# VHH binders against Inositol oxygenase (Miox), part 3

Target 1, 258 residues: Inositol oxygenase (Miox), of Mus musculus (Mouse) (q9qxn5)
Amino acid sequence: FRNYTSGPLLDRVFTTYKLMHTHQTVDFVSRKRIQYGSFSYKKMTIMEAVGMLDDLVDESDPDVDFPNSFHAFQTAEGIRKAHPDKDWFHLVGLLHDLGKIMALWGEPQWAVVGDTFPVGCRPQASVVFCDSTFQDNPDLQDPRYSTELGMYQPHCGLENVLMSWGHDEYLYQMMKFNKFSLPSEAFYMIRFHSFYPWHTGGDYRQLCSQQDLDMLPWVQEFNKFDLYTKCPDLPDVESLRPYYQGLIDKYCPGTLSW

## First folded at step 1 (VHH)

Design g5 (framework vhh_gocatamig_d2)
Fold by ESMFold2-Fast, scan of step 1:
Parts: sequence; structure tokens; C-alpha cells
Structure g5 (fold): chain B 258 residues (1-258), chain A 117 residues (1-117)
Amino acid sequence: as target 1 above (258 residues)
Amino acid sequence: EVQLVESGGGLVQPGGSLTLSCAASGFTFSYYALAWYRQAPGKKRELVAGISSGGSTVYMDSVKGRFTISRDNAKNSVYLQMNSLRAEDTAVYYCAAEHIYTWDSYWGQGTLVTVSS
């Protein structure tokens, strides 16, 4: 939802955020955490999950020339070129959108994609369409959730914040459940890469701990590679599979619970 | 000291009913979502039912219409009303609590439910 053009695409993006900002309440997110928290939807490897991303491509869309799995490899390769000594970071590029498979299990787009925000407190100005999309959210009429801090303590840390439900939070929890052996920086990138109001907008500083300040540059660095570009040179996915399989075997091997 | 104590398990005939209770202590109950999980011998642990801090519920497909989860914040308790019990419902049932905005989780020791003629 970074590419806003005039006309039908802008209307579609607005509609998605209106639905998201209406329905992402503390109760909704809590229910989704329970629903997915046993990781019982499917058992599969990382490479099988990467393949499933291709089922999200609408072949009728003339502006999409290649499968979502190609974007995963393209992001990973961009990181690999910039950070050759950090193989865990290469893997983060491959993994970052895997939570989007929830859409194949019946989740609506507003509960899978798009910019995230903290539920349980008043939305801040840099949240997409903030001034025109929250009117029907019942939490904004609840005195527990309608103030600047809402249900949170000052500087409680993003680890203690309930984020809107989407592919970021789902994948983070999936990785923790399956005991991925990645560093803290990787988990932070996965969990907060769609939290644009924070890492790009400069909002929600009142909720941040020192750890969040230390991790901010890492999330910003990852974001440089996550932006989709129409590169004329597509990655040779088949030639890259052995390298990324090696990283998968190192950090998150075998059949995983999703 | 944090505790979740399950009760109400036992032997029941197919088609019968049981009510499981979970009593919580040592934390602020109203800030936690509660869930019932079960595990049969040789099977993985699975979510049966869950209830959010605000009372929203979720159920696994095989128990929808048969089981009802509820909570009583004044008594620091969560309940699972199980109706029309089947042999495949035989399992150890676990109570779990998860904080509303942290990932602090607490688990009970489990209570055995046996559905047999």
C-alpha cells in the first residue's frame, strides 16, 4: 500500500484501511492470537511456504509480472549483496512475507496486509488515513483505550504492546513457537517491518523502551530492501535454492507448525 | 505465586456432559485471555476454545455447538461446558492464560476427561 495512484487503486487502498481501522480492536487481536497460537493450520517446510506465496498472485492484474516468491528471493538477494557477512539477515529477506499465507486460510486482506499500529490506545497522526478511518472503531469510545497511552504504561516497550493483527505478528509468533535460532534483530525486523507509523513516521515514542531505540536502525535498514521495485533482472530462483536451503537448515530446519 | 488449577474432569458416557473449571490466582485476571487446550495420548496438543479479556470467543470446528467457554472475572475463573461428549473428546484438558499486551503465559497442570461406555 506504498504506491498511491489516483483512481481505482487509491479507492481500494482506502477501503482496506477503513475496514482495518474499523475492525482491529483489542478484542479482535486477542481473539486472533488465540485462534492462531496453537499453530495447527498446516505442517510444511519454509520452501513449501515460499511456494504458497505464489497462490496470492492475481493473474488478471496486468501490473504484476512475476510471483510473490520472486519478491522474497529478490529481497533476500538485495540484503545478501549489502550485508554478505550476515547470513541470518539474508534469510530474514526470504521469510518476511510468509505470514501472508493467512489469506489462503480465509483471512480478509485487512487482517493480513498493510501498515500496523498499536491497538488499545489512540492512533497517532502518521497512521495511514488516521483522520478519516477510525470513526467506527468501538475502542475509540472506550475510556480504557481512547487516550494517548490507553492501556499501556509510559515506555513499556514494543515487546509489551498489542499490535494490530497481520502477517508481521503472526509470523513472529510462528517463528518463536518453532524455536527459530535467529538473533533478536531478526525477530524485531519480522515483527515490526510494517509498523511504518513508528520506524518511518516517528510516532509512538512514548511506548518505546531503550531496546526499541537500539533496534530502530535495524528495522529501517531492512525496510530499504522490502520496498518492491520493478527490476528488469529477475532472480534465478532455481540457482538460489541451494544457498537458501542451507540457511533454512541452519536456522529453521525441517517441517514446521504453521 | 501464579497458579491455574483445573477441576471437573472425570469419566463420562458418550452423549454426556461435563463442566471444566479453571481457578486463577497470582495475577490480574481481567488483563488475560484464557483458553482450553487438550492432548490425547500420541496426539499433539490442540486448542479447543478461547475467550479474550473482553469476552470474544473462538472454538475448534469439531466442538462448535457442543462446547461453550465462559469467564467470571469476579471469581478469577474460566469454564468449559462440554455437551454431547464423544469418545474422541477423551484427553487431558489444560487451562492457559495469556496477557492482553505481553506474551506472559501461564499453564495449568491439566485435568483428565475420559469419554467411555
Scores: ipSAE 0.011, ipTM 0.518, lowest interface PAE 8.9, mean pLDDT 87

Design g6 (framework vhh_gocatamig_d2)
Fold by ESMFold2-Fast, scan of step 1:
Structure g6 (fold): chain B 258 residues (1-258), chain A 118 residues (1-118)
Amino acid sequence: as target 1 above (258 residues)
Amino acid sequence: EVQLVESGGGLVQPGGSLTLSCAASGFTFSSYALAWYRQAPGKKRELVAGIYSGGSTVYMDSVKGRFTISRDNAKNSVYLQMNSLRAEDTAVYYCAKTYVSGKYLDYWGQGTLVTVSS
């Protein structure tokens, strides 16, 4: 009943990454940090934000067969089964994609979804489509940004690296602004979960500090649950709401600034 | 037409070894992450091991040090070398294709049965 050829899907994904890799510059990311840094777009609870994901028309996401909120609960439940003693980690699974709500405020998908990479330095080989998507990025013609280290010092730490703008960095900043009472591991996983060239590709080690080496196993553990499937048992979202509302009340209660 | 064909399953005694193979066709193999999942009778499918386009790997905790995932882009194949097999490893093993970013599983193979029993 479904055409499972890779051609149309690969074309969509390639187009998204070509746009991302063309337009994500140091200036672009700097402007987006300013634009979103006041957290004045909306006031709402976490559960309202989870519901808002289902209203997202993501025409660039070629493989969403379930509502985005179902993927959030699926990820959270996977973590809950593997780590029943770490309730804060269950909540990380529910929260991790909430930054995607930026698309409902007019952000193009290439500035919201997908794998992240450091701007301000030469992209490394494990960045998706690295050899065919960066040719039109003006930063790569700038000698400040076109070397291995670019604008960065060796081992400066990922906290000092300007990552491409997307749901990772936005949600991390939002959580810090609203003073979520989660452990440092939770903030770190949210911030870098889409940095696949680093935690999975093994690249960008020259930018990493001791904190990044210590946190890598946490990001890799989270990544085991960050694979969407077309064959899962769908979570009974309504039966799960009381449990996750309890976690929300514990770590990030009430009306938040987005 | 995307195809994933698993092979190498069978009956093995505790402490034994098996190598599972997955032959892939119908997509640009080198651009995609591949994963091995397993499903024991009456249980849900779980991720065992994954290998991304750049060669980096992930493993579930219970198989770390015992299982090794690898890929051969020239042969469009992914492998799971399973050593020191335990009764708890008994399951149907599935090869899965992910999206380029590794975020999505967009195809499953038919599976191959591994039974660890004396």
Scores: ipSAE 0.000, ipTM 0.202, lowest interface PAE 11.9, mean pLDDT 84

Design g7 (framework vhh_gocatamig_d2)
Fold by ESMFold2-Fast, scan of step 1:
Structure g7 (fold): chain B 258 residues (1-258), chain A 118 residues (1-118)
Amino acid sequence: as target 1 above (258 residues)
Amino acid sequence: EVQLVESGGGLVQPGGSLTLSCAASGSIFSSYALAWYRQAPGKKRELVAGITRGGSTVYMDSVKGRFTISRDNAKNSVYLQMNSLRAEDTAVYYCAALPYDYGSRDYWGQGTLVTVSS
């Protein structure tokens, strides 16, 4: 549990994970990869997408009063202060949750938000609500998918693992499709930032390659800034737009396919 | 080497029907999701329909109710039944085999032209 308490918010979060863990199967994730893989839902700039985040409620987040676009700028500014020399990393902070816009296109929350996990193998103990949310998942009745390794080879690498469908995988694929000129570390952090059972829980080490061991410190560093915190005194977000527009122009300019 | 070969394209009148077929090499077919994409003149390539290993389907909004995707694992074939064809369906149609395993490569056919005009 991270920042969860008993009551109505916990009930909502639990319901989201119960639906996620029931319906996220190998077949479901494969279908979503097909559905979104042509990136034909909308054409818009990064700043337009950032603006759309404010139209979302994240039902996996225990505090819904925090503006989503503010979180994007807050995460980016935290990284900028800690890593002033790595402007691409500042941009990762602004971009990381943009995949959540799928919810505005009719995706249910359980297919957009929350902690991710590998489909196609038995869930490990640090997966949120693991003991009480997977019993209705049909893959757990399939001998191909119900063992520790499931469909995977030992140490195959997370790049070769089919993760549950959500904003991480969608945004990663979107960035690759639009040929963002970011370093490989940026794509990796975006893809796996919600894989809390691995980078925080220490599970799924049997699926990890040397690349994943090398990348783990980067994902953990990013996670320090992505963790939900009480809002400090707010800077003027509008004063930050020219700086981040400059980074967008450098790494992912113009009108993009979403 | 794995190959996808499309057939069934041609000229058809508005309101008419066509069936596209795509044949694949056997060892890859059953482990992949299969999809039909199209690219119209002056436009980007877009997903038309997809079918997963388990048989679940996805359709673009403009073809729902008119097009049906199906697969026959025994024949290593995927089909797109296109009904009530419109002028805007005119495009080159591509068969694609998409892995559920991200370490595996995608396979694409050469395309088959569908022209809807009087």
Scores: ipSAE 0.012, ipTM 0.476, lowest interface PAE 8.6, mean pLDDT 86

Design g8 (framework vhh_gocatamig_d2)
Fold by ESMFold2-Fast, scan of step 1:
Structure g8 (fold): chain B 258 residues (1-258), chain A 118 residues (1-118)
Amino acid sequence: as target 1 above (258 residues)
Amino acid sequence: EVQLVESGGGLVQPGGSLTLSCAASGFTFSDYALAWYRQAPGKKRELVAGISYGGSTVYMDSVKGRFTISRDNAKNSVYLQMNSLRAEDTAVYYCAAWDEYTGIYSYWGQGTLVTVSS
């Protein structure tokens, strides 16, 4: 559970979530999946995408303006230290926020960053600012979407849930489209790492399948490393490039479609 | 077996109208987003219009106000009403379906030819 009531940049964070929770509807998410699903915005390598992260300000991050590319390397290096035998997991740390580049293509921050939630059903209590940010969302007036299950069947599995549009879902789809050679755990962690209401808040259990129960420990393990705002150590990115280029060449080589 | 079958293409004069139909089978139609793409000779395939299962639509700029996409879930069909047709609309039109939750997989029809000329 994250508490945003007293952090720095609170006003900007609240505004982002108010816009997100107002405009992320079933119809909005469906349109974004159509818009981005052809992966025709740019052709570039993973390292080129990592470099583009430095042009972004994450409006949902309340602590400080943090160099996004350096955060990617810090997260990857933390995982490498804890899991030296799982090189694919090191790469997940480097990749996890690359979907944020959508903001450079004109996507508003509320459709790129921040904690995700299922659209098409009533938001649950651990969704950040839940009590004050959903009043203007038209789906909450729609009987199809305003109940606990909404449009979903009990225990349908998160793979069958329409998540709010953001960097998690975009990057997951991009990785699948480009046929990344990563294990299923990598794709799952990327897809749901920002789903804090579920993996941290304990909500949305009624939507979860056995696969989700099995994968929860992986998402929770990843999230231990995605919390580097209080660590001022900057990675020596240039010394790390050969190692991570080797992983990129192994799992997601060359020029990719974004 | 998944199938998308397009119909309604043909020859029409500039300023005329056509309605394209796409009949789907082999999947739960109501769970899928549908779209029309077109491809002219020597050009890449481009999105013309799309419709989500909730009824939200997207159109390429050059067809806005002229084309209307709609769906009939009871008939497992999607339609493209094309008005004020222009020579540059001449292309093979393809029906496509996307899984609504992923958006990364699609099913494609064989296409139907639309020719706008006298």
Scores: ipSAE 0.000, ipTM 0.174, lowest interface PAE 16.0, mean pLDDT 84

Design g9 (framework vhh_gocatamig_d2)
Fold by ESMFold2-Fast, scan of step 1:
Structure g9 (fold): chain B 258 residues (1-258), chain A 120 residues (1-120)
Amino acid sequence: as target 1 above (258 residues)
Amino acid sequence: EVQLVESGGGLVQPGGSLTLSCAASGFTFSRYALAWYRQAPGKKRELVAGISSGGSTVYMDSVKGRFTISRDNAKNSVYLQMNSLRAEDTAVYYCAAHYKGLPFTQYDYWGQGTLVTVSS
């Protein structure tokens, strides 16, 4: 869980989640999937996208001292140290937040950053600020979307769940569209890394298939590095560039469609 | 059998108008989001306009103010009204249906496309 109950940034973080939980409806998410699904916003390399992250402040994150690109390299290096034999996993650390570039194209922060949740069913207790942020969401007045399962079948699998729109789902779809040659675990971790109510909170088990139970340990392993590799020591990005360029050339080379 | 059938394409002069229609059958139309995509020769397929099951719309920047997407659930149809057409609008236009609760999957339905030529 993320702790937002103290510190000078509480009002900003709360406001972001209040807007997110008010406006992320089944209709909104469906519209965003159509808007971004042709990947025609920009053509650029992975390293160009990493550079663009530095132009963005994540308003859902209480720790805003470091540029987003530094977090990407810190996460990647943490994974590299723990899993030196899994070079594809090192690359997952570098890639995981690249979907946040949507904010530079005019997306509001509440539609880009922060913890995700399933739309189309009643929010469960571990969703951030659940008790005080959903009262103005029109889907919760709709009998199709206001029950525990809502629009979903029991154990339908997270691949069949409509998640709130953000950098997770956008980047997952972008990677699939551009035919990244990463293993299935990489795509899964990127898609669900912000689904904290599930992988950390233990909620939404009724939506999970056997595949989701099998993949949960991978998402939990990734989140050790995403949460706890933010430290005062900054990575020497220039010295790391050749290594990560080699991984990019191996798994997702050249100019990509975003 | 699931079908999406586009019609209304053709040759038109710059500044002219066309209305594209897409007739759907074989699924519960009102539960789906509908979209128009286009693909010019040598280019990637791109989203032109989309309309959710709730009626909310989205447009690519270059067609905003010129094109209007609409749907008629009673007739199982989606429409694209295209005004002030430009040579750069020349492409094959595709109708697509996206199930509201699922990601882009094999459960999405696509039409065969209809050609729109603006000058030559």
Scores: ipSAE 0.000, ipTM 0.242, lowest interface PAE 16.6, mean pLDDT 84

Design q1 (framework vhh_7aqx_2)
Fold by ESMFold2-Fast, scan of step 1:
Structure q1 (fold): chain B 258 residues (1-258), chain A 123 residues (1-123)
Amino acid sequence: as target 1 above (258 residues)
Amino acid sequence: QVQLQESGGGLVQAGGSLRLSCTTSGFTFSSYAFSWFRQAPGEEREFVGAISWSGGSTDYADSVKGRFTISRDNAKNTFYLQMNSLKTEDTAVYYCAAKRGYSLYTPSEYDYWGQGTQVTVSS
């Protein structure tokens, strides 16, 4: 899993995960799914949402000075170079972190950013800071949620797993609500791109269905660009806007419900 | 001691321009989002425009979009509302407001307010 550099940035990252692992419970996630499920917080276009990402400092990310919008375009351009024939996949790169906009509506960072994990069962070893961040989570005192399977059946499928609340699940639900015309692989990659304990750590296999095994290579392919396209060259965002506006017009046009 | 002070209001002819300034003190300017609100005679206070703490995002009421521009100058602890193509309907007392945190556009949650400055647009 991810290696964090020691120092002040690591302290910030640890604090975010400590808060996340303390407060992300079955009850909390269930309430957030209801709270956000009407998509009545804002009406705006994709490009308006991309612009608003720059107001957010991702406290789970050690690269605090790298603008979120620049990461979105950089990820999209990396995919475009590797997969020039799959324009929908270029758009996935631009969209993937837009759920982080919840932080601009007063949602705490620990409920927006960072690596996700299943609530309702015992955290597995590859969950970041697992050994030192879950002690105060009340679900670990509940016999319904403190076993390996917890509330889940073996091989129930990740679509039936209650993931910690964050930008992944929110954006997935938002895209479905607004009827984005993207292929199923796009929705799946966005929903699970932050589930590092699974796609990188190899944990939670007992919750996976055949669909999850089939989709894993897509999530891993996306993760190459999300994780490894960070470089010192900043994208020329303004020159890229017409191309990505064309993709937006094709797959998710106009003013959307967030 | 926190303070917001508006300046630049006055009388202007329809089609003209004015620039309002809001000078702030008593807090870390770069940590705050800023907005302009206005209140016309006999009406409720309404949102006009906002700028995020980073300056990367701006938002405007539909009635002023394309005519008004909000900006900030962190070195001067001041933010501005450039008002172009003014209409008689823009006549109001204009208030500057400051907010800490990520909920940028909810008027009832603003932490600090200025005293207001009168803008009068003549026909």
Scores: ipSAE 0.000, ipTM 0.126, lowest interface PAE 16.0, mean pLDDT 84

Design q10 (framework vhh_7aqx_2)
Fold by ESMFold2-Fast, scan of step 1:
Structure q10 (fold): chain B 258 residues (1-258), chain A 123 residues (1-123)
Amino acid sequence: as target 1 above (258 residues)
Amino acid sequence: QVQLQESGGGLVQAGGSLRLSCTTSGFTFSSYAFSWFRQAPGEEREFVGAISYSGGSTDYADSVKGRFTISRDNAKNTFYLQMNSLKTEDTAVYYCAAELTYHGDWSVEYDYWGQGTQVTVSS
């Protein structure tokens, strides 16, 4: 018997998705929306939330070369370089993973991280581990939820789709509750950035409206920065704080409800 | 559409060297971490080596440490496994894999696999 870094990580990823695909039901997601929808867990600034991301770092992960807050700043800086005239987009890079702080409040990983998918309809082929992880999901035995469209109308739009619960939907709802003054593209990218079966896999087109087709290039553009970083380009986080504090003050100032 | 294609496999004598390449298309290469796995007949697929998306960290199975080196060339959308001091026990089909690293969590996913390339080490 040997213990390999990738072997245990692959098992951990599969286990997380098996738990996610077993327990993410219409009922579960609806209950989580109610549980978090009052935004009464904590009051803190954006920069305080960014700092909390570092409490999530697993130093044994071979694919993470630095703290999670550094990734947030690297994503933001990558966007800033590519889109210098769109300061709101720079801020999206800093904000996108802040919903992961739910894990510090006792949420299991399968209800916080990973690829999202629509609940309430039959999962499509590009959903991660689709062929081997949904067997125990009770919604697949419910005739309301086990067909291609399930509970949805054709081309209803992703804004009308109930997505699996995770940091995407939580952060989107949090930003709306606190009345962030970001453009609609920012809210959309935050909400659907983990919907890899759609924006990367090309599935779920039957649920998409014209708005979703128009917004797809924005989500794909964001994804280019979300997955990339360089060790030689480690951000000087302290030197960047004044710039990003300025954006926070412009779009989502002060103490927010989480 | 994502594709991974291995090359560089073949027959080599024990003590020899081979360099495997995995050429990729259909995604932003610099955003992904990459790994090599191998599978001998009748055995389970086992990890060989990995390189992070930044190239800043690499990891290897104990059986290949000091003999194999993984590297990546973002300009060519290709990553490599340099295999030195080959042993008969290294005989296997070698697979390249692209890992989607989820931002801010510790999960990695082997989303994309190559077709495999045969390496045979003779005594």
Scores: ipSAE 0.000, ipTM 0.142, lowest interface PAE 14.7, mean pLDDT 83

Design q11 (framework vhh_7aqx_2)
Fold by ESMFold2-Fast, scan of step 1:
Structure q11 (fold): chain B 258 residues (1-258), chain A 123 residues (1-123)
Amino acid sequence: as target 1 above (258 residues)
Amino acid sequence: QVQLQESGGGLVQAGGSLRLSCTTSGRTFSSYAFSWFRQAPGEEREFVGAISWSGGSTDYADSVKGRFTISRDNAKNTFYLQMNSLKTEDTAVYYCAVTKVTYGSYTVEYDYWGQGTQVTVSS
């Protein structure tokens, strides 16, 4: 569970979530989908994007032990060991945080990092700092968006839910735009891996369809590897590069639009 | 099918002002959100500004914030980019784009683009 009750970086983490929960509205998310939806910010390869991760500090993360690219390779290698037959899943581990590069293009951290939540309905109890961070969000004064279902129909499916804007939704849309040849499970895990209030907290079940019930075990499996950044071993990234380049060439080759 | 028609481009002196217009046809104005993009010679196409389908909020690239204003006119099916305090680096082809903002869409696609209008800012 990613509920932060104490720690040396608590003030920074709280401030990021207060800003996120204040400013992530239906209108804000809709505008960000438009702003980024042409994917015209940069042309680069996956490996170039992985290299850019090391220029980032994730303000929503209280632990800062080693470079973000090392986390990406560690996550990928953990999946590779557990699921050696699913090479596409190894690649998901490498790709999962690449949407964080938006921060290098001037996007504020509260619109890039951290746990996601549905906009357009009342936040549920397991949303981190829920009781103390949403008071200034204008959508919670709007009758359309301030009820349990808000603007959604019961069991509409998470694919029909407008999630807060961040690296999850951005990377998901980027992968779709560039026609990545990954299976549907890969796209789903990327899109919802930061939706901790749902996959870990057990909230938002009223918005879930049968597809979401079927996909939940995949997201939970991925989450096991995403959380293991506490390992002191640093991966030999250069020795791993040829293997992951082969997967990139198979599923998302060449220069991509970001 | 939506058709976009741009107008208002031209030559202007640094420090001057220019207003670009984008008129839509064949669609209800309320069904779409509107954006402006620009592309300078040798550069990638970049976001300039957007106005939400509700018209209640706008967003701008940092390079133009405080100088450019996006607005819309429902009666004319037109949206505008008011460009003030123009700089030579604002020289570019400006494109308008519209998309139907849908929730749960797996992609945001700009289905309709204008042909572009040239803006040249001289020193």
Scores: ipSAE 0.000, ipTM 0.141, lowest interface PAE 19.2, mean pLDDT 82

Design q2 (framework vhh_7aqx_2)
Fold by ESMFold2-Fast, scan of step 1:
Structure q2 (fold): chain B 258 residues (1-258), chain A 121 residues (1-121)
Amino acid sequence: as target 1 above (258 residues)
Amino acid sequence: QVQLQESGGGLVQAGGSLRLSCTTSGRTFSSYAFSWFRQAPGEEREFVGAISYSGGSTDYADSVKGRFTISRDNAKNTFYLQMNSLKTEDTAVYYCAAGKYWSRLPSYDYWGQGTQVTVSS
């Protein structure tokens, strides 16, 4: 196949990003933070949520050949091999995509999956499909949001930036609400793991604080496992359950509010 | 594999200017972020400046901000450090670096061999 930039999967991915970049506005993100901020959709354990991942298809992912729960365990096992001394980091691998369950509650895929970006300022060049997907976003015609800094102060810190709504921000807020006993690096990696324009593209440095500079190596380390641990050999999930249940019991036990 | 080659170093009088170049050989120049680091004798290697893979963002050490400018030319597979208002304290071996990630830390994947910059009083 001579055209490696088109096809059914690429058309689906482009459509998801076109919808995302059209509809993710400051107002939209603010409404979603309110809608999900009470964590009243479901009561369930982490392992129950992992099981629910198998009921969804990630329309932003061109590699969709095996169950989503397998990706979670593969990511976790990759981290475990590289960082055997940091058990909390193993758990981050298992948890990172659990926010995608919003799609099972009727949320459209463009508000759940895919690369994130700051709303409230002009998108930078490394945002996926940047040149062809933002023309219908009303914020880009608003003088408050159409400049490089938009609504933000220089070096305000990513904690003060409104990111496009998706599984990153939702899961971060869910973990905070349920008082997970993970270190700050874990919360940060979960929150920004899909912010590829920043941690991979090198854009948005003007919004970053010292905390963001200090945390960047952690997000980059995590991203190695998120992108590169997918393989056709399926992990023996059942043999891994006792180990990961032990980590869940340590850091985020019992029935949680989602 | 990426190879980096610095050029443009030399001796310059305080208050003068130099332009360092780093030419890259290999594929995917436009996919890399680039940085300049420097090392004075007996000191640790320190960050000087960085430019994102898109060229849309730059970052500088406070000691060089306003005096140095980093830029890239994707058509020439080259990136630059324009150094103005040079001080004796800028004397160091300057290294160019390339990586997928844009950082102030010396965590880049590829490094040049270095070029000497000497600023005389």
Scores: ipSAE 0.000, ipTM 0.143, lowest interface PAE 16.7, mean pLDDT 85

